# VHH binders against Interferon-induced very large GTPase 1 (GVINP1): the designs that were tried, part 6

Target 1, 242 residues: Interferon-induced very large GTPase 1 (GVINP1), of Homo sapiens (Human) (q7z2y8r1479to1720)
Amino acid sequence: DKRLFVLSILGLQSSGKSTVLNALFGLQFTVSAGKCTQGAYMQLLKVEETFTEELGFDFVLAVDTEGLRAPEHSNKSKDRDNELVTFVIGLANLTLINIFGENPSEMQDILQIVVQAFLRMKQVKIFPSCLFVHQNVGEATATDQTMDGRRRLEQKLDEMAAIAAEQEQCLDVTCFSDVIRFDVNTHVYYFAHLWDGNPPMAPPNPRYSHNVQQLKSRILMTATQESRGNIMKISDVKSRVQ
Key: E = the ipSAE of ESMFold2; O = the ipSAE of OpenDDE; V2 = 0.75 times the mean of E and O plus 0.25 times the DockQ between their complexes.

## First folded at step 1 (VHH)

Design e2 (framework vhh_7d4b_2; at its last look DockQ between E and O 0.02; V2 from the best seeds 0.00; counts 0 for: pae E 17.2 > 2, unsure alone 59.1 < 65, placed apart)
Fold by OpenDDE, look of step 2:
Structure e2 (fold): chain B 242 residues (1-242), chain A 122 residues (1-122)
Amino acid sequence: as target 1 above (242 residues)
Amino acid sequence: QVQLVESGGGVVQPGRSLRLSCAASGSIFSDYAMGWYRQAPGKQRELVASISGSGGSTNYADSVKGRFTISRDNSKNTMYLQMNSLKPEDTAVYYCARDVYSSGEWLPFDYWGQGTQVTVSS
């Protein structure tokens, strides 16, 4: 019964989820614009033996998910998204919430679902972690945009938390940090464009690689911290899926 | 972007010693596992040794166990490979790597140096 760290990613369709996972772990999730992931795709990664003691786990389960759909989708689609998000968050030690672009409406929808899911987990005494990845941030205004972005995100998350709290009758929740351990300054990562210009002639943006490294470091830190507390075993994962 | 720069390679006689160094750029050196790989002519690249971020854990290929020692100084962002009792079969280009992925065993996103030539010959 080996120790397992579960990392999942959620986000809208074509938001670059698979690309992030591939960059983080050298994985081969489908990144084609014409193809979308259906459901959840899981890849088990064996941790090199030299590092299992330091990290505190033997395997990483990377979970790529179907892109969440925009509000214009049918009620049926919304329900499916809710189920998927709840499942993925419940399964994972850490979930990456991937945001692409600055569409407020789309952002609100995904945040609402995510916050609700985390609140549900709290109610059943499951305390997963999350990190936000905001992609496609321009370089020229990166600092200002990042600061403003963080404020906006925090505000929106708090709003969603309040709504969720009311819906779930959780009187002790007033902000997102009441739902899960969260700091907008340390749990949100802004990613540059993957390419420096327009593909296929554009070279890779070195800043993107740097951003990936920063995120990776945070993930590993989180994983190590989690492993010191209550590390999941393969048998535990089976139980959670049920 | 992280850069890895190897040094210390050269030509030595069998039984002699060499010490390789790898200087890494970037921040938070101690958070990353590192390792040495080597590639001999006509052969596949193979893991020589790996070391955890803290330096508390090490792993060696069977072929170098007892002869090679991997270490790191996190204050200097440098990793080392002490190679003792060198053999002709140790002749290869030695590569420094961060977050090594090898043989299906995962470490996240790997960086590689340009390599340093080690030649063991009479």
Scores: ipSAE 0.026, ipTM 0.287, lowest interface PAE 5.6, mean pLDDT 83
Fold by ESMFold2-Fast, scan of step 1:
Structure e2 (fold): chain B 242 residues (1-242), chain A 122 residues (1-122)
Amino acid sequence: as target 1 above (242 residues)
Amino acid sequence: QVQLVESGGGVVQPGRSLRLSCAASGSIFSDYAMGWYRQAPGKQRELVASISGSGGSTNYADSVKGRFTISRDNSKNTMYLQMNSLKPEDTAVYYCARDVYSSGEWLPFDYWGQGTQVTVSS
């Protein structure tokens, strides 16, 4: 049985999450691509053979999702998104939360759904890892902007965690770090624009390449750490999707 | 074609420091993200730290965060790993690596060279 690292990405519709996956793995993800199970599109990637012993896994399962819809007022739409997010987070070793732009206040809807799903996972003793990826960050003031962005994201995550904990009657949860292992200084990545202008005529932004490689190195570090304790086998994934 | 050569390893007591160097030759050094792997006896290789081509972004494994600092000097085609507060658990062969990207198959950081031995013993 071959060893598998499961990497998932979540994001609102039109948030550019497929662009991140394509940049990381050189794959094209579309709404209609691949096998869709409960709104998740799965693609198996072979790890280059010379690295499999060192990394402790043979394949990466990349999981892209149908874009989440901002909750309007429909309980049915919210329930579908909650089911998808819970499924994807529960399946993955590492989940990327893809956010468009720099302001956490504009992303309350996705943070609410994600935090509630992590809290549900905690209650059944599943402890997934996550990283936040902000796309479309300004180039000139990246350091100052990311410090302010991190503070706002942490405040928003803590707010959502407190609300979710009250709804689920979890006395032990007061902030997001009580829900999952999270450090806003190391688990949040800010990406520049992919192009210096309007595609398709604009040249690629070289800073985006650096952002992708840094995220890739963090994913690799997480994957190798998990390979020592709890890497999945392909047969285990079949059990999880049943 | 790029050649990478590691140096700076040795035997050191717990709590002390070592600085590793990786000298690169061949293509333009600043074009590549780079990193340090390590492998201890009986363990798989792990990526310890990485740095972007410009030096503006770094990542560290949780086990070394706050103790190790990765840096690069593109004018000298050299990357460094400053290792402070060394622990017996840091004993490993350290390898310099360059990032490699390929479509259709996932390629992590590729490493070259013999590595440099770091032994932390009392």
Scores: ipSAE 0.076, ipTM 0.564, lowest interface PAE 5.3, mean pLDDT 73
Fold by ESMFold2, look of step 2:
Structure e2 (fold): chain B 242 residues (1-242), chain A 122 residues (1-122)
Amino acid sequence: as target 1 above (242 residues)
Amino acid sequence: QVQLVESGGGVVQPGRSLRLSCAASGSIFSDYAMGWYRQAPGKQRELVASISGSGGSTNYADSVKGRFTISRDNSKNTMYLQMNSLKPEDTAVYYCARDVYSSGEWLPFDYWGQGTQVTVSS
């Protein structure tokens, strides 16, 4: 009877992830104490009864990676991060890929992990959704500036897809859109970030609020399409992908 | 909240043309890639054509290439399917869908309209 939407939030900077989650769900949910299992931190968000019909689900399971780091020179740490990312993506109805700041090296690291994980999901015929959230990139309020950033991200994703495809011997993969459903114009969201980890007390600028509403609308659309989702135990997911 | 309304279906003779429309509301239309699917009686639903949010990329099923043209007018929040040289095999209920890209295998993300019947017969 219960309708559960599983939302995974993947990224290197934990504080940026909580800011997005708070902005999206802060007034419509009560938050339970979180639980950490196998490097994933899980929080159950109960939808306020007055909103359950509008939203199409009764609970949200927010899954966040704790301790995920950029790939290191250690091969063992990179394999562990890939396993964790694969688990997080395989568990969720929708995965948000959170990229904090403008550092190309940090962006490259997270993109490599993400692309590899989605390629693994494709190989086992699991087709999860993802959205990219790029925070703290300055005031990206002009649509042309946003379009330039989207094209640069698409190029990097395509580069990573080609590298992963060569490593996995996947001849039919030449770009990121061959790996998962992706349109850089509809699956990438950019935000200016006002406070690190603190609640925003200044009035939101209209463009920031608009971008948050667009992301919220996409999340709700995904949830209504998958209104009968169930959570999976962590053990069950690892068994299926290992 | 997504609302999709198909229109323009009907009964036509083979070789004739028909134009389907899909009006979208409740969202920013240009943010979404769109597609047309069809389902003949007793068959599975298949992707007919898809178009990116900007309209810059299109994709077609082999069975309709050269005969069907997908387009969109983002100022009117409407997607179209121009169907030329219709064949009896094109008889189906046609559905518009949102969030459709390169592969029809992403159907679980689709929001479906109610569909519009296209019948090609003498």
Scores: ipSAE 0.000, ipTM 0.138, lowest interface PAE 17.2, mean pLDDT 65
ESMFold2 (binder alone), look of step 2: mean pLDDT 76; pTM 0.768

Design e3 (framework vhh_7d4b_2)
Fold by ESMFold2-Fast, scan of step 1:
Structure e3 (fold): chain B 242 residues (1-242), chain A 123 residues (1-123)
Amino acid sequence: as target 1 above (242 residues)
Amino acid sequence: QVQLVESGGGVVQPGRSLRLSCAASGFTFSNYDMGWYRQAPGKQRELVASITWDSGSTNYADSVKGRFTISRDNSKNTMYLQMNSLKPEDTAVYYCATEIGYPLYDSGTYEYWGQGTQVTVSS
């Protein structure tokens, strides 16, 4: 049967997730699936024949969420987002965490939700692979981080993980890398604005194009590593989702 | 959107007390340090008091030590400044402030300020 790589995308902004997905894969859709349980949408993408042997899979199943809600006063909204995030991460070989724009409350909301989900999944011994994608940012933000800046980012993630671990009573967790396989030097990507002018006719931003290729290369590398022991067949996904 | 809304300012006589409140929204309040600043006419804005995210540490300007107390209620997303033994020199606009860094942005720290609340101590 054909080999399948499952790529999940999490984020508050559905339009931002679609932009990244479309930019990464110039593949023809052979099948599309409608809305799945808990607000996830699935799309089946066919891999170019020239790449299938190198990558070790024939199709990519892209799992897109309806978009997560910012934390609300309601506990029910948080429970639903929590279930959706856990489902999407659990289904995937690789999860992209998409941050759109420069609104700090949205960035913090997404991180809080995903850190809590990663911590819960650690409790059931599921260790997801993830990449952070921060898109539609200014040129200054999109500049590659220095080693000192990356160290400060890692400290912030470690602090968030420690707080989440205390809330979840996980005394063995002291830093973010205890929760998930994470290297701040290779697992975080910043994307400048796509166009300088009036879309769609404006020329593409060269920095954005470069970052898209970097992310695409990392996705393919992760997919190749997963193919060496954990790639699924299409029939396996149907059985798991049913 | 990050919003900070101050309340509790007014006109009082020397030696009286006022309690300022700062209602925060649009971010996870319990994760960030908070501060009170003030600006008197013709002077620079100065830090009055600050409090860590967990209330484990507080800091005060020398001019207000022993008279002012900063506190916070993370369950209500609110910070307070209890001002006792007010002096004419305490007359200023008082601002609630926080500094939010982006977790995925190494140099993306932004200061957010409220609109301010006027405190006038008549001499």
Scores: ipSAE 0.000, ipTM 0.121, lowest interface PAE 16.8, mean pLDDT 68

Design e4 (framework vhh_7d4b_2)
Fold by ESMFold2-Fast, scan of step 1:
Structure e4 (fold): chain B 242 residues (1-242), chain A 122 residues (1-122)
Amino acid sequence: as target 1 above (242 residues)
Amino acid sequence: QVQLVESGGGVVQPGRSLRLSCAASGRTFSIYAMGWYRQAPGKQRELVASISSDSGYTNYADSVKGRFTISRDNSKNTMYLQMNSLKPEDTAVYYCAAVGEDYYSSTPFDYWGQGTQVTVSS
């Protein structure tokens, strides 16, 4: 049985996450792809044999969502999004939360859905890994601007965690780091110009992804660290998605 | 784990060229996104050009597009900015910057050089 690393990506509809995922893995060796139950799209990618021992896995299962709905939609849409997010996070070894060109305050509803999903998993003793990727944020390479962005994100995550904890009556949760092992200084990556904003983005087109190799390298390093602890087999994924 | 040092600045006449270099010391240079920023007197720092870790994509400010070219040589741990058709408005301190992750600490980082002065005057 082969070893599998599951990578999920979440983001708002039209946030460029599908294009990013395709740029990272779309030109790789894809074995199978399709739409799964609950609106998730999955691509199975084969790792070249020469790298499987170094990485610790044989395949990558990339999971992309259709995109989360706008906050102004009905409670029924929000319930569907909550179920999809919980499913996607629960399946993954690593979940990328894609934020595109907006600060955490403007993305509050998406962060709320994500935090609620992680809190629900904490209650059933599942602790998945996550990474925030904040793309197309102007002068993000300036240290002071990046630090301010991280502090704002941490504050919003802590606010969402406190609200979710009160709703779920979790007395042991006061901030986001109580929900999952998270450090805003080590789990958030800012890319000033991952996308130019206006150039055409016909997939696959890696020329329109700023720093695609850098992002790919970061994901692979995280995947290697994660695979050293817990790795799934292909047969395990089959039983979980059906 | 990255230290950046700029060189190649100086004083030139309008219409001339300069080539800036940014030498990086440290591990994993090839994974870093890199860019050039500039700061003119009395103005905020602005992005001039950026380059992906694999050199596959570059981006330029509208004011320099067609005149400046960014490049990198990962084997030499060096990034370059070729500046052609220089204008007095290009007068600024130019900084190189690197954005990425330290493989060994998993800590996000932003690294800046100390800057190199470019003066375009008649």
Scores: ipSAE 0.000, ipTM 0.129, lowest interface PAE 16.6, mean pLDDT 66

Design e5 (framework vhh_7d4b_2)
Fold by ESMFold2-Fast, scan of step 1:
Structure e5 (fold): chain B 242 residues (1-242), chain A 122 residues (1-122)
Amino acid sequence: as target 1 above (242 residues)
Amino acid sequence: QVQLVESGGGVVQPGRSLRLSCAASGFTVSSYGMGWYRQAPGKQRELVASISRGGSDTNYADSVKGRFTISRDNSKNTMYLQMNSLKPEDTAVYYCAKPSEYFYGSGIEDYWGQGTQVTVSS
C-alpha cells in the first residue's frame, strides 16, 4: 500500500493553488481528480521517485475547498462551508490557508470559519498544522506591506479566536496561538501579485522564488514529521470519503 | 547593527550532550522567530530547529526530533540548542539565524552567526 500525504488548501483563488503544488513538490501530472462526498475537489498527485525516499510518502492528496466566498453566498452556503472546512482540516496532515489580496472583509469571513474549525479540533484534542499564504501583495511596497499584513492578520486571528472562545466558553483561549501552534512571523508567507498574473505572470523575481523555497522547506519538514507518525494509506482515505 | 555570536561547540563521543548558545545584539530576540542550521562538509545548509516569536511553536528536522530542543531566554537576548544523544551524523558547523521579512526559517536568512563546530567522534 502506497503512502499518502494529505494537503488541504483553503482559500478564494483556485488557479494559484495548482501552481503552488507543482512548484513545491516538483509534481508533474495529476493521476486522478474528482469531488468527494463533502463537496471538495480532490487531486491525487504522484511524487517524483527522487523525492519519495526523502519525504516518506508516494502521493500527495490535494484537497481544494474552492468556493469559500461567504460574503457573496447565502446562509446555507455558509453552513456548507463551515462543515466542509472542518472536514478538510480534519483530514489533512497540513492545511494551507490561501489569502488573496488585501480585502479585509473577505479575509475576516474566511478567517472566522477557519478559526472556528481549529477551535473545534482543539476541543477534541486534534492539533492540525497550518500555514498561511498571502498572495497579491504589492512589490514596490513589499516590506511595508509584509509588516502591516502580519500585524493585521495577527490582530484578526486573535479577534476571531477571542470571539469563538467566548461563544464556546473556552476560558483558556485568549488569542489564536492558544488554539493552534502559530507564529505570524514564521507561519505566513507573502507573495507578489505576479503569482497569478492577469495580465499573464511575468518571469519570477528572486524574492518570489525564495518565498516558494521557504514555503517548500516548511511544508517538507512538516510532511516528513507527520509521515513518520501518522502515515495515511490510499485505502484509508478512500474509506473516509465514501 | 545586527550581530549573532555562537558558542558551545566542541568534540564529543557518541551519546553525549552539548548546549549551543547564540547571543544576539542589535535587535530583540523576542520580536523575531529564529532558527538553528547546520552544514556538514560537501552538503548544503539545512534547518535543524526553529522557534517562533512567542516561543509557542517549534519545528525540528526529523533526524533530530526528540533529541534536540530549541529555546530562548528573552531577558538575556539569547537562543539555545540543547543537543542530547549526539550521533556521528550530527557532525557539522551549526549556525544561528535571524530571518528577514521575506525569508523565515528556510535557510534564506539575512543574518547568520559565525558558526560553531560540533564533532561527534570516537
Scores: ipSAE 0.000, ipTM 0.107, lowest interface PAE 18.2, mean pLDDT 68

Design e6 (framework vhh_7d4b_2)
Fold by ESMFold2-Fast, scan of step 1:
Structure e6 (fold): chain B 242 residues (1-242), chain A 122 residues (1-122)
Amino acid sequence: as target 1 above (242 residues)
Amino acid sequence: QVQLVESGGGVVQPGRSLRLSCAASGFIFSTYTMGWYRQAPGKQRELVASIGSGGDSTNYADSVKGRFTISRDNSKNTMYLQMNSLKPEDTAVYYCARETLWFGELSGMDVWGQGTQVTVSS
């Protein structure tokens, strides 16, 4: 049975998820097929032989939640989003939480959705791995985002975790690290505009700039670390996908 | 509801200019990469130009480079294509499109407008 890494990407429908997936996979990976089930779009990607040894898997199943909605949408839409998020987190080896831009309301919305989902998973004893990717920030912000931004994100995650725990009557949770293993210094990445600043003198196939390659390397290294010894088989994911 | 609506097409003489507009609704326009595509009779659909979410990163087909300029106004949720020095070979239906997932050439385009006709003839 071939080794499979399941990567889920959570974000609002406007979150620039295509930029992250293109940076990770581009034309270096063969897209086998796409399928949409329960509101999640899934693509199976064959890892090139040059990468299978260092990554420890043969295929990547990329799961995209194309339609996440803001909380102020109807209750029907919110219930669908909660169900979808729970499904993709439960399926994944690693969940990327993609935050696009610097709008505080958008960041608030995605954090509420994901923290609530992680708390629900904790209650059924599923402890997913997650990575926060904050894109489309200013160049200065991305360069100097070592303390202030990470501290604010950690404070907000802790606040959301406490609120969610109170709402769910789960009082053994006081901060986000009680919900999922999380270190704001190692599980959060800040990147400037990935589509901005592409040199005109680039070769005919300018799929990777320095910025894109750096993002890809950092995310893949984190993904490889999170997969450590808990490798999935294709048969494993088929048993969870219907 | 996610929608893209093109406008500004028409019939013009060679050497003249047209400006196409694409009005977006139902999503946060400022966070998406957008593009203009065209399809002439009997030919495959081709990318004309694309523009990154912030408006500074642009890409053009070789056939239009130096003549066409893509731009966007995120405050108005609108994308534009300024077409200068139009040639008969620019005659096509022009479509605006939104990129959401890109694993290869065109696999990531998930929302398309209805198209607007541009005819360049004497």
Scores: ipSAE 0.000, ipTM 0.123, lowest interface PAE 15.9, mean pLDDT 67

Design e7 (framework vhh_7d4b_2)
Fold by ESMFold2-Fast, scan of step 1:
Structure e7 (fold): chain B 242 residues (1-242), chain A 122 residues (1-122)
Amino acid sequence: as target 1 above (242 residues)
Amino acid sequence: QVQLVESGGGVVQPGRSLRLSCAASGSTFSSYWMGWYRQAPGKQRELVASISPSGGETNYADSVKGRFTISRDNSKNTMYLQMNSLKPEDTAVYYCVADLGPSTYYDYVHYWGQGTQVTVSS
């Protein structure tokens, strides 16, 4: 039985995800890939032999939640998203939550579903780590916007935690940090565009590369610390999926 | 950066009480899940108690339930562990920790104090 790290990505699929995973973990090849449920795609990736001792795991299970739908598109959309998000978070050691655009309020419904799922996981003593990745941030005012963005995100997460706690009757939950281990100053990453303008004519964006390296360092640190404690085996994932 | 300083340790007879304090400096104290780990010589460290950022939720190891109480005062950036009915088995170095998961199931810790010795001896 081999050691496994489960990484889930919620929201819009990021371009270059496989390249990022290869850079993070020295992946040589895909062992298997397939759908695990409607709207989720799993890929089992083998960690390069030279890295397995350093990282403390042999495989990465990447779970991509392509096809999260905006609530306004159908009556079934929110119910499906709630089921999918709860499943994916419950499976993961670390969940990346992608926010697209300048304002967290645009993703409010998805954040509410995510917070509710974390609260439900907490009740069964499952506490996966989470990181927020905020994409499509302009570079010219990025520092000022990220400070305001962090404040708004924290306020929205606290609001959603209070609502979810009321619905689930968790009187001991007051803010999002009561639901899961989270610090808006260290667990939120802001990404500028890789290309500034139309891709064929735009120069490369160096700020994007820097932010990828920062996220890489955090993911790797989290994975290494998780693997030193409660290491997951491939058989454990089968038990959780059931 | 956050620094954690423990106090209140000492030598005490079985059945007595001690109160440990942890003072935090630096980062945002009120945003952290806080807790107490302990480690006896030649033994694995264990999470004894944890407390949510708001103080609304607490969790305890089975070995200390009913005897220990964790609390915090965010206005003073201080966390406490009230230890009652101490047993020789409670003898250990006690570490204040910050940025901890909400239960013993996920015991990832970002910041550690230097530790304070508690000895329960007859």
Scores: ipSAE 0.000, ipTM 0.186, lowest interface PAE 15.8, mean pLDDT 68

